# VHH binders against Uncharacterized protein P37, part 9

Target 1, 216 residues: Uncharacterized protein P37, of Formosa agariphila (t2kn95)
Amino acid sequence: CDLEPQEKFRFDPEVDPQFTFGSMTTWEWLQTNPNDEFGFMIEAIKQTGLQDMYNSKTETYTFFLMKDPNWTNNGPGFFSREFNLKNTADRDPKEVFEDPAVDLDIVRNYLLYLTLPIYVDQGPDHLKTLDLPYTFETLSEDVNNQIMTIARDWNYVMQINDSPDLPTGNLGKINVPVGYHNYIFSNGNSVAHIFGLNNNGKMARRYKFGEPKMDF
Short names: E, the ipSAE of ESMFold2; O, the ipSAE of OpenDDE; V2, 0.75 times the mean of E and O plus 0.25 times the DockQ between their complexes.

## First folded at step 2 (VHH)

Design s09 (framework vhh_sonelokimab_d1)
Fold by ESMFold2-Fast, scan of step 2:
Structure s09 (fold): chain B 216 residues (1-216), chain A 123 residues (1-123)
Amino acid sequence: as target 1 above (216 residues)
Amino acid sequence: DVQLVESGGGLVQPGGSLRLSCAASGRTFSSYAVGWFRQAPGKEREFIGAISWSGGSTYYAVSEKGRFTISRDNSKNTLYLQMNSLRPEDTAVYYCAAGKYYRPLTPSQYDYWGQGTLVTVSS
C-alpha cells in the first residue's frame, strides 16, 4: 500500500527516503487511519479545533504524528501518564477526550509543540550535519516549551530532543525511525514524520505544561 | 513579575503613521509572549496582535492585518506596534500585555498590563 512505510533494511543511508502524496493533506491522510493506528490523534485534533491546520494546502508545516500507543500505553507512551490516559488502549478515543479529567488545553498545546511553521524533512537543508542537533521554534503557545531539537543520527534515524544541551523546559526525547519520516503532503507544502514506539524513543516531559520550569 | 510602560501615543492626522513602544522591566520580558490591545471610548478592550517570546511567530486580529505590524527587541526589553494608514476609528487607549501564550485573544489570558497610551486620530 502506498501508505505503508518501507522497512529499515531496505534503505540506503545516502538516499533520503521520501513518500509523496500529491495534493493530499496530512488531515486527509490521517482520515484513512492507516493500520488503524491514529484513532487518538484524529480525535485529539478534532477535540482541540486544529483540523484546519492539518488540512492546509497553502500553509507550510512540519507535523510530528503520534500513533495510538504514544497516547495510551503506560510504558512506551508519554501521554498516557501526562493526561491520565493510562490503560485507555481499549477505550473509544472520543469517550477519553470528553472525560473532564483530560485537559484539552494541554492536549492542544502538545499538538502545537509537535508542529513547526517551516518545512523540515530528513535531509541536509536544515539538518546539515549527522549527529548534530538543530534547534527549531514550534507552534507551542507555552513560553516554557516552545523549542524542539532535531538531529539525523548516523543510522539516519531522526532524533527529537535527544541532546545533552537540551533546555530543561523543553519536552523530552523521542525518535522517528527510518521508514516513518518524510511523508510529503499538500503539494510539497507540508511534511509529516511519525514517532516511534520503542522504549528508548519514548518522549519524556521535563515539566508540566504551563508550569514554571525547574532545575534538574 | 514584569512591569510594562507604553509610550509614543499622541495626536496624528488621518492617513498618518505612529509607532508605539512598550518598555518592560528586568529579565522577565524575553520569557513572555506579548501583545497589543486597544480600548475606544465606551467600547470593550479588543485584541490587535501578539508576538511569541522569541519573535518568531506573530498573530493578528483579522481587522488589523496589513496596517499594523508588531515586533520586539529582547535585547532592549521592548515591544513595538507600527501603525500605518490611521483612521479616526483607531482612536483609543493602546495597551501592551504579557502572558504565556501568543494566540490568546481575550484580555483575561494575559497576566501583566501597562497603563495605556492614548492615540487620537483627528484633523
Scores: ipSAE 0.000, ipTM 0.139, lowest interface PAE 14.6, mean pLDDT 75

Design s10 (framework vhh_sonelokimab_d1)
Fold by ESMFold2-Fast, scan of step 2:
Structure s10 (fold): chain B 216 residues (1-216), chain A 129 residues (1-129)
Amino acid sequence: as target 1 above (216 residues)
Amino acid sequence: DVQLVESGGGLVQPGGSLRLSCAASGFTFSSYAVGWFRQAPGKEREFIGAISRSGGSTYYAVSEKGRFTISRDNSKNTLYLQMNSLRPEDTAVYYCAAKTSYRGYYLGTSWRPSEYDYWGQGTLVTVSS
């Protein structure tokens, strides 16, 4: 099966889109993005003390980055919706995360779940076979939320947790495709993918029954 | 005839830097994932890190603490290891190795010496004052 060379699909790595940023870190890129579209992600990272992880030039990570909402079509977006405990359309990330009812340890673990301690790009080096989910251990410190599955579909879109069976746990309900991938940072030590957007710039959300505050 | 030849080893003081090279010949280098291992006197062979066929992905041993960077140049059939902030405990013979495939499992096999098809003869790095 996927262990046999004859059963692997063939893919030319040079046609996989890869965006290289030299020595720039993921943290530096988040802050310089041209559309100022990572406000909730940036604030969550600051509030949880994880800035050094995203700013690392020496450690190896795969980051899944979540954009701020498209207010016209998609509402406040997954990250904001999950942690906006007042259920308001409040767009100030600081007000959301400084609410004493928001448990920053949960926010921190959410970010750790969106981080792998190895380098996984969208391409044949790690995701060799189309429509086959590969299981990855995240940095999550919650024993119930350690696993993420990643598959590359027939349109070469990275599918996260696109399985009813795995992963088990509440963070396994984060089930949205990655439409922008292979942002290479920290002299090649880190790669980032934009979680929650497909190739059309639309946030394509597929949520399981009983999900927390993820309606659009 | 397959060859992997390491170079760039030598004596360096604590806090110093070295860049190791591994020149490959006799096989299609760009089709192989490649990695670095080391073996200190009296100890077992230890994984340092690996790099995918294209060079787009790297996987490091947690114990290296981010001081080492692996890169490759497929046009030159060469693998590199940049070592910074060297410590006496980094003293070892450094080996490059090549393996046929790179799997996408979270329980990766890149750290296993048995996963590798071809090995270099090693280059000695000594870190002391």
Scores: ipSAE 0.000, ipTM 0.087, lowest interface PAE 21.0, mean pLDDT 72

Design s11 (framework vhh_sonelokimab_d1)
Fold by ESMFold2-Fast, scan of step 2:
Structure s11 (fold): chain B 216 residues (1-216), chain A 127 residues (1-127)
Amino acid sequence: as target 1 above (216 residues)
Amino acid sequence: DVQLVESGGGLVQPGGSLRLSCAASGRTFSSYAVGWFRQAPGKEREFIGAISYSGGSTYYAVSEKGRFTISRDNSKNTLYLQMNSLRPEDTAVYYCAAQPKWTYGSGKLYTSDFDYWGQGTLVTVSS
C-alpha cells in the first residue's frame, strides 16, 4: 500500500486531533448546534429523562451521538428498524416520540447502549492496537444487548460493532468518521463521538429494517 | 501503579477443581479491567480470560469456555479464577494482569495489552 504521510495516514497516535469545549456539557453543546442536526436526539433525551446524564460535569461518560438521519432514515434508521415507523424525517420530533408505535423504554435503553461509563477516545490509550476490536460494557440495562466493540483503523475511523466474533448488541455496525470523534466536554470528564450519516457513505449498517439484529 | 498478588495454586488431581485469587493493592482496583494468563514450561504465555471493571462483561479464550469462570469482588479488591475438570495440560504458572483502562481485545489478545502483572502462582495437575 502507498500512503501519504501526515495527511492520510498518521502513525504517531499522539497527534490525533481533539476538540475541547472547557466546562460545556454534552447537553449544552447539543442545544447550541445552529443547523438543528440533533433535534431527534435532544427530544429522545428529554422524553426519556436522561438530561442529567448528558448534562453531568462530575460523572465520566463516553457518548455516541446520533444526527437526525440516524433516527429517521427509512430502513436503516432507528424508527424504521425498531418500530417499523417510516417517513419520520418530515415530522416534529416530539410528535414522533409521542406516536403510539414508539416505545420510550426501548428509546431509553438505546441511549443507554450509546453511553459508556468510562472515558474512551479514538486514541491509543484504550484502543491500543489498530484494527483490533476492543470490548466495552455500555449502560444498557438489557443484559442481552449490553456489549459494544470499538476499533480504530489505519485511517483513524472509529469502527463500532465491526467484529464477527463478538455480539453487536442493539446497534449493529456503524462508523465514527474522521472529524467526528473526540469532542471533549465537562472539563474533560466526558467525550462524545458523532456517528456518520448514511447519505455520506460513511455509515455501514449490518442490519436494517426487516433484518435480525446480531445477538449472541 | 497497581500491585497484584496471586494465591491458591498447588497440586490437584485430574478432574479436580481449584480456585485462584488475585489480590490488588489500594482502592483503584475497581477502575481496572483484569484477566488471567498462564504459561506452561517452555511454552508462550496464553490468555485465559478477562473481566470488565464492573464485572458485568467477561471474555474467554475458546479453549477455556465452560471449565473456567472469572469473577471479581471489588469490595475486597480481589479477582478470582474458578477452574473445574482440571487436566494435566492445565499445569502452568497462572498470572493475573490488569489494564488501567476498561478494555480487552477480541479475536487475539496479547500480553502487551496488559500493563500490570502479578508474580504468578504454580498449578500442577497430576496424580
Scores: ipSAE 0.000, ipTM 0.268, lowest interface PAE 10.9, mean pLDDT 76

Design s12 (framework vhh_sonelokimab_d1; at its last look DockQ between E and O 0.03; V2 from the best seeds 0.00; counts 0 for: pae O 12.1 > 2, placed apart)
Fold by ESMFold2-Fast, scan of step 2:
Structure s12 (fold): chain B 216 residues (1-216), chain A 125 residues (1-125)
Amino acid sequence: as target 1 above (216 residues)
Amino acid sequence: DVQLVESGGGLVQPGGSLRLSCAASGFTFSNYAVGWFRQAPGKEREFIGAISWSGGSTYYAVSEKGRFTISRDNSKNTLYLQMNSLRPEDTAVYYCAKDRGYSYGPRKFYEYDYWGQGTLVTVSS
């Protein structure tokens, strides 16, 4: 018979971690721009021509979605830190990405790095509660920045690139959690995780927001 | 209708080499990590190694590192295992498997959702 003791550690949260949006795509959801927090993410996707990827109803993806507070007590968001070369809190995302000094091929590869071509949620079918780091090859086309490690702790918080075994390269460690809620889109073909949140969906106030050191 | 079909097993002398193939169908092969396992009589299934969706990254169990090489051909929907310097201890039924997710690092057999029927490799004089 088939007996697997480790499977007894299953996903049993007191709070429902699943937000199901039926046939709505990740792109359609981003366009609602909840709390006005995804302006840089939305503009980056538009400027790089990746709307079809986020708007797919048939392809399978896992998306890591970056909130974009330009300035907080924890510093600027990922895209605003990397690409807002004027270092100004009130700069419009469109102005940032249309700056001729900003390389849209690098922006594109950042978005591809934050995308997996398979469905990965915080459930036990994909991420066990053993805090074992899992290694994934992202859609990034930069061979030096293709690998992402994901560990899930007992609070169902994903830790990105927080592994001593992360492959050597120009990858920065992204030592901020993502929230424990799975945002399920495109009739279950896609799932999104929101980067930089604590378990209550709030920006992590006591953590340094992203320390990206990616050179692609 | 997902199918994985192994071939290339057989009898080989100690010190010999053998190449196994695994033909995949019924899913988008190029989107998934895939791997090899083996099971000797009276033992649990043992992980050999895995390869990422693009073929650019591999992970091997410590006991097989240096003797076994995993590769894939996404245009042919085929996974390969090249086995060198075979020992009697390598006698087992060899299985190819599709990962439930995308991870190609260390995995347990319960993390794979589809399996081939297996191909027997016997290393003996």
Scores: ipSAE 0.011, ipTM 0.348, lowest interface PAE 9.2, mean pLDDT 74
Fold by ESMFold2, look of step 3:
Structure s12 (fold): chain B 216 residues (1-216), chain A 125 residues (1-125)
Amino acid sequence: as target 1 above (216 residues)
Amino acid sequence: DVQLVESGGGLVQPGGSLRLSCAASGFTFSNYAVGWFRQAPGKEREFIGAISWSGGSTYYAVSEKGRFTISRDNSKNTLYLQMNSLRPEDTAVYYCAKDRGYSYGPRKFYEYDYWGQGTLVTVSS
């Protein structure tokens, strides 16, 4: 009796939901600045000294990456929300991060918040149940804002922080869909997910990032 | 090798009930969503519903709301479909299928990479 080859050892274009980049690191990929969309992300990493994290060939990470509009939108983009700094879209990223309104410790911790020390792709390993949030510790050093929850909806879109269990100082639900999933770097040691460009949703926070919990 | 085998089909009177089973082998059953589909003669394959890896969450096509219940037993590698209040228009070959887990979600037939051979359900007097 002859058997057909197992499908899992043959790639089918309709079943390849992942983008692999071999030994290239996330940092190396970002520096190619694909589609000219990552100028602010690149500069944020440089200004905060996090290059070695994004450039690791051996450590396991999940990265969430922001495109330029996620930084520069006059509201609810990162600069406008965190620093009330507007009209940044056409400025040189270096000049924006050097603006006196920008607190680089907040920028650094935001990048750490968007980084998990565990491999979480869109698939079934950690996100087994749909429409149920799973809890992860981020690399954030803000003791009041260290938790990310990730759920997949029935279209497999990642929903971030859609959970009633988040601490009061934590970032709330992010209503911008993850637009692209499963960018695989460093020979499979790291995976990145990229936020979409659709309207940023409102975030529910009680405290500015990096501030202590307020008494009520 | 991945295999899915449906059972429990047959002839049923209108208003009756049937429970279909799907025995799974050749993969870690508890790591995947699984779904039920049906195909009536001359029609396209129709999604009935799907159940998450743990069984903690289910999704049903709007047309089947309230009459069908999907469950799974991960200790037995078995998926179930309980069908109640059966009607002649439920006559079809019923298929179970394994979700590949990545692309478009478990509601689309092209998301499923392995299928059973089907079990016939006939609803008539």
Scores: ipSAE 0.000, ipTM 0.387, lowest interface PAE 10.2, mean pLDDT 79
Fold by OpenDDE, look of step 3:
Structure s12 (fold): chain B 216 residues (1-216), chain A 125 residues (1-125)
Amino acid sequence: as target 1 above (216 residues)
Amino acid sequence: DVQLVESGGGLVQPGGSLRLSCAASGFTFSNYAVGWFRQAPGKEREFIGAISWSGGSTYYAVSEKGRFTISRDNSKNTLYLQMNSLRPEDTAVYYCAKDRGYSYGPRKFYEYDYWGQGTLVTVSS
């Protein structure tokens, strides 16, 4: 444990470490479309027929949710990466998913990959040792995309798929930190996490204590 | 209607102790995490700590850890805050709050949707 650096650096999370939505499923929460940031996520779920999964009240899941920039950024965005679509941020989500270049099976598998059938929050329950990646089984139907690795740092930030032991070729590999976001829902003790990309596709980063708040 | 009513506040000397209570009604108390906050004059409301629905897990702000203890009695729909070694800087209105959802195990922080009216704690010599 490197305590000295931990004392000098901090993250400024976008939200509190944990929010509870006891009366909502993940799907219901998504439909509120907070700050209009989940339009593509919502449409992806609809187009792939995974609404029941996100709306389950009996199953336990960990959901990784993607804001619109994760879908629409040129370069790292899903549509750009998978289908070479450009300027999707300026398009209606429904219209984009109807694009002939979009393969809904790939989209579905991506969503399934971003879902674990167990409850994993940013605490030490499943991620006991800091900065070590733990392996989790995903809901992906593709045998080549059934593993995700998660590590947590001293500030509970998750590092997704940041492991040398992770098989190559996994669809949707994202070595992107997840900020401190535990959204807990009533659906079978499910929790959701959000990837930390801003509207410009920039990632949150650690900064020294006392530095100005970063715009990310 | 959800109600939270704090009690136990008052004047205490530095180094003294107080035990605050929060009586809950209007919801199934045992299903929700609950927490304590405080707000000093001219300052923002700050988190003190929280306790899981079962009482099995507690979480405290770093600054209060060791001096403050949170507990609950679900049979009485009551939340408690034991405060020891009180300091003048602990002077504030103390609030209990209801978590918006269920607790699903150990959690670091909660989000709250209902608040009490608060009880004043004054630490002064």
Scores: ipSAE 0.000, ipTM 0.286, lowest interface PAE 12.1, mean pLDDT 81
ESMFold2 (binder alone), look of step 3: mean pLDDT 83; pTM 0.857

Design s13 (framework vhh_sonelokimab_d1)
Fold by ESMFold2-Fast, scan of step 2:
Structure s13 (fold): chain B 216 residues (1-216), chain A 126 residues (1-126)
Amino acid sequence: as target 1 above (216 residues)
Amino acid sequence: DVQLVESGGGLVQPGGSLRLSCAASGFTFSSYGVGWFRQAPGKEREFIGAISGSGGSTYYAVSEKGRFTISRDNSKNTLYLQMNSLRPEDTAVYYCAASPRYFGTTWYKSSAYDYWGQGTLVTVSS
């Protein structure tokens, strides 16, 4: 007989549709991606032993996921560009991360940098004012690169690290385009956002983890 | 001009062994991931195994694991498939294929490969 509390009557056209996956974890979803677009992300998680974090059903996380773009049109994906030190055309993720020149502690801290210990979606709960960057602490253990800024813009794009207030040496800017944010996992305990390609499908300039932020 | 040429096929008895070769030309072989596929008459093309450009990573179809070994020699621009304990159901045309893109989780998809050989026939029969 009791009615549920009424929803707020304020319309918020800023918030993209949310994609919900019930009890499915971020890790489980990565394994089921029909285009296999996360090869480097998946291998990085395996090589660093972070599967349990991405597979959590009880802990609260915001994950930023790095997608491998279509190599024909866009070149190598962000993880390959960041860690493929030999710049080989085959770009095998296991080969890249098993190269002795690749420091897996850097890879691990990069994944931790892409993870927040709180739930932040492309909505007004944490990102209250449009076009204003908000500062968040990541799980990164690198004292030179622990801060991420997130802003939601008027076109529903989530702008990452587009702020002059970032510490020197912080990871540089990138965005999450419309349709690539608010993937809700683990019974609502986690949300994932997928980094996109900018400038007509080309990946935005990458920055090495721990290197000084470069403005180009 | 990119070319992949398979060789080493032929008639072999059940339980026997056979080694296939794939000679590559017209591209920088060591920069390409390469794989083996097969197609039996009236069946779909089936993934067998793949190997990364450096040879550091190998991938196998579950059904062939332990019987088949993939390897490469970049100094000779050649891909190999060692087949042991052959069965009549292994009878097929075997193709090699090459891809400049990473394998990740796509090594088993024929669409991930840009260049294909013409195939070599393997017949397992008494």
Scores: ipSAE 0.000, ipTM 0.164, lowest interface PAE 14.6, mean pLDDT 76

Design s14 (framework vhh_sonelokimab_d1)
Fold by ESMFold2-Fast, scan of step 2:
Structure s14 (fold): chain B 216 residues (1-216), chain A 126 residues (1-126)
Amino acid sequence: as target 1 above (216 residues)
Amino acid sequence: DVQLVESGGGLVQPGGSLRLSCAASGRTFSSYAVGWFRQAPGKEREFIGAISSSGGSTYYAVSEKGRFTISRDNSKNTLYLQMNSLRPEDTAVYYCATRYSLTKWYSTTPDAYDYWGQGTLVTVSS
């Protein structure tokens, strides 16, 4: 016999580690946060002519996205490191990428290196074993920098290029891990991951804009 | 995080040679391409040449090709600049610098380099 009727709550709450945006493209999502954290990423994409790649609804991509330089708390931001530009966090992104010191061919291929022509999420489909690096071909056109290694760890981050399997001359370890993951765009044809960790460096953070709110 | 310290500068006679060293610290040095630059008083910082992260590729400014040779030893975290047939116009402060780049591992632009040494003075005079 059944027990007396009682209010029941779901015993295992639905925790979806994937965040879907339906038909919205990665480019359209970036536009929702233009002046908060992605001003430099947006301008880099525009200046290098790669908007159509990020705006695709039909091609399959994995994108690794860079936040604006954070000069105040953590020193020079990501773009300052790549271009050796001083205090870029306080500069207009257009002025940075229109600076004659900045080689837009380098910027363009850097974005291509941070793009895979296949769908790779932070999960066991391609990254089957925790703490094991897997090798992927990027869209890079530089013969010295054509592959990326990705490992997922137990802290729910992706470690980029932390592998002895990298070819000689390839880009080495990226010291900023990917702590924001599984932003699914273009009806599931593309996924984006974002470099960075929370203030304590211990857990992945969810973005203020565009990431679905979850209970747990 | 890479720190660089140049050494080996000094006074040399025209036609002489010098070898400069650049000692690096930091876990990522072997992942960076490295370059040499120089700056004479009242002049802009000038590119000399660069070497890839592995040491397998080099690129030199046209004016320096054949007189200067760049090499590196990643096991010792050291970069070298061999300078031959020195001229008075080679008098300058010499800097080593590292860059990380996914496309062109070399750049002739100072602003494209991430970490810089403090410089070592080379004087070419009788």
Scores: ipSAE 0.000, ipTM 0.107, lowest interface PAE 17.5, mean pLDDT 74

Design s15 (framework vhh_sonelokimab_d1)
Fold by ESMFold2-Fast, scan of step 2:
Structure s15 (fold): chain B 216 residues (1-216), chain A 127 residues (1-127)
Amino acid sequence: as target 1 above (216 residues)
Amino acid sequence: DVQLVESGGGLVQPGGSLRLSCAASGFTFSTYAVGWFRQAPGKEREFIGAISRTGGSTYYAVSEKGRFTISRDNSKNTLYLQMNSLRPEDTAVYYCAADSPEYRKLWGYTPSAYDYWGQGTLVTVSS
């Protein structure tokens, strides 16, 4: 009824300096992860020839990054579910992407779908109201899958494609929480949001009143 | 044999309405997600809408949102597309398609996700 309490909990777009990585690119950061959580994401990027996009210092992007299968909630990881590959949690990423069941053109376009050509962080500039989905064009080259919907739920978690009533052409709801938000790379030209859990199997980041919490 | 047979197409005036039907046979219809696609002359097939196995979830393409309604009747093995406020740009051959029982989110809205296709029904929107 009263929308004023929701405005009180809106994320302020002010950048927290400890979430910035200076000139470091998203690609460079992926490879420095101390828990080696991005083996599948890194291999997918390599196999599809998209390294330069993630390694850009001059182009503007919003990236949605995926942690390895064993860093997701309940069973098969994101790649296993999206590509319908059995038992990927214990397999080498290179072995999985060299499986003849995997079409690398589809993988490439999925990574493009998880990339926006504009800067969208978790905040009110693009995501003005909690529990309201907003539509964004992705870099997808598939005319049937060019749009992503993003909403901030009441717990300040990004929900991707979580609206059965919105226009389709998107790839369906992503059943892995966006656990980490607003990782700023390439001198502020790019931001990344991350599907997956922390090292305890829990959601690591929540935002309240514009104050990001960093448990990464 | 697996078959999908569309019907209900025809000539309609701008602003008019049509209801398309797709009759399925030769497989367990109630276990498949199904959808509608269209193809205008010289264009690729475009997604229109899809409906889950039970009918509990529906999805629509951006350009058709609010004008088209997809539904299904599992007891009759039939898929429907209700089209309202038709425009000349809606002129196309409309196809129904059945996805695999194991719904794959990555390509569920692309033609390659669908195992079975109908022959198509022509819809012409003209004065």
Scores: ipSAE 0.000, ipTM 0.115, lowest interface PAE 17.6, mean pLDDT 70

Design s16 (framework vhh_sonelokimab_d1)
Fold by ESMFold2-Fast, scan of step 2:
Formats: sequence, C-alpha cells, structure tokens
Structure s16 (fold): chain B 216 residues (1-216), chain A 125 residues (1-125)
Amino acid sequence: as target 1 above (216 residues)
Amino acid sequence: DVQLVESGGGLVQPGGSLRLSCAASGRTFSSYAVGWFRQAPGKEREFIGAISWSGGSTYYAVSEKGRFTISRDNSKNTLYLQMNSLRPEDTAVYYCAAKRTPLYSGYFSGQYDYWGQGTLVTVSS
C-alpha cells in the first residue's frame, strides 16, 4: 500500500466540477494533496482532535476547507483576526497553534462551524435555486453561531452567509468565495469545498445583518 | 479507540466529598469530548456533566451545578469528577463516557460511543 498521492489526483477543478476519490477520506486527501496548500488546516485538525471526523468512512459530512493564506494573511487571516497574531506565514504550523495567543477551543469550534452533518454539493439537490441562500445547521457548539447560509451563483461559486436571515451574533458574510467544490470522499459519504482567495483574503467577523460591519 | 476505567468510588458520609477518576487508555483521550453519567437503583441513566476535548468548555445538568465539578488532565489521560456536599440521593453507579462526535449542549447517553464499567458511590452513615 502507498498512502502518497497519485499524480492523477492533481486535477484542475475548472475542467471537472465533480471529483471522485473512491474510498479515500477527506483527511487522507488533505495529507496527500500534491500542492501542499493545507499545512495549517491539517495542523488545526490534529491540534483540535477532529481527525476522526475528517477521516470518517461511514458518517456524512460537508467540509469547507481553508488554504494556508486563509489562516496566515496578516490582517484578514484567521490568526490575525481572532488572536491578533501576525507574521504566521512561513512559520511551522505546529509552532503557531502552540503559541500562547492561540485558543484551541476557538479553533476547534471554527472547524465545527465549517462542517455540516449532511451532504451538500454545489448543485440543485439542496441548493435548489440559483442566487437564493439556503440555511443549514453546522456542527458549531457556540449557541450564538450555529447556522450557515449557502447560495450558489451562476458562475459556479458558493457564497457563504450572504443572507438577511442570519441571526444576530452569528458569523457574518465570509468575504472569501468558495471557488473549488465537489471533492467527493469516503465512497460518496462526504464532500469538501475549498475557499478561494479574494483581493484581501478576508474572513468575516460577527456582525448584525443590516448594519455596517464594525471593527473592534 | 479509547478504553475507560473509573475509580475512586466507595462509602462516604452525608455532607462529605469524593473525587472520581476516569483513566483513558488506547488512543489519547485528548481527541475526545468526555462526560460523567450516573444510574441509581430503579432509575434511568442521568447526565451529570461533560467537558470539551481541551477543557475550555463545560456543561452541567442544572441539578448538579455548584456541587459537582468536572475537569480533565490530558497529560495524564484522566477525567475527574469532584463531588461536594454529598447526599444519600447521590448514591449511584457513576460512569465516564467519551464521544468522537462534537460536544452539543444537552446530552443523551446515546451520543456517547465509549463507556467505562462504572464505580459505585454510596452515601450513607
């Protein structure tokens, strides 16, 4: 057996909108990904004890995956926004998560927020109408931050939390679109979607819908 | 996988204190959310409290909050239940339990994947 990635798994998402990996789990794919774009995601999963969730062969999940810049960009990245921790790009991921500034319970719940206990692909099954947001319950353990809205647009992109139906205190609009999607794992039991990057790589802070975002 | 073994049960006087331990073996228990349950004779299994994998979040049954404290030491792979101001109605077999799935507010025994064998606590003169 060889757990290293096969060359044929270096797919271009723009050519094929549905990628199937047979019995391979999301966790196995993350660790064998040929582009090495998920170092911080992998370490976050390890540090928070969520490996078994991403490695499930029997449970159904939808995962939203963050590439390294979604974690590390100064200012808009996760570490800067949540912990005021800068210059994390090019540092060893393990050292960053073991930094005293990093609260692993916040990291864990953020990963749970980015996980749905049902299968939602970029298509009409759950997202029936284009440009219409649908509401889903996440695995978040934060009573103020349990739901996610997803809208698919005609450009084959998912928009997260772009909806007037978000409750007060919930995570606001994620300013990074989901541009890579339908990575199908665990014999079709799980699917993963991958955040792209906007000009700033910015992730949303909590805000009250209908009011301007306020820095604090 | 994780295996759980409770200890520290025994006979204690009303008003006394007792600390239960739950030792985890097999896979490191720092990757699991864990909790305590009890079952008194003729009663259904009752939730006492649970603690997140890191120890940063705790959940208690309303009736037990303030008398019982749950904690964990991941370096020792051990879960604890500190019981104070014990009453005869606290007499029960106490179980520790672990789950691979995320910790949710409000707990049912069906959410837990791994269970210890239990330790008896008797509160009596």
Scores: ipSAE 0.000, ipTM 0.126, lowest interface PAE 17.6, mean pLDDT 74

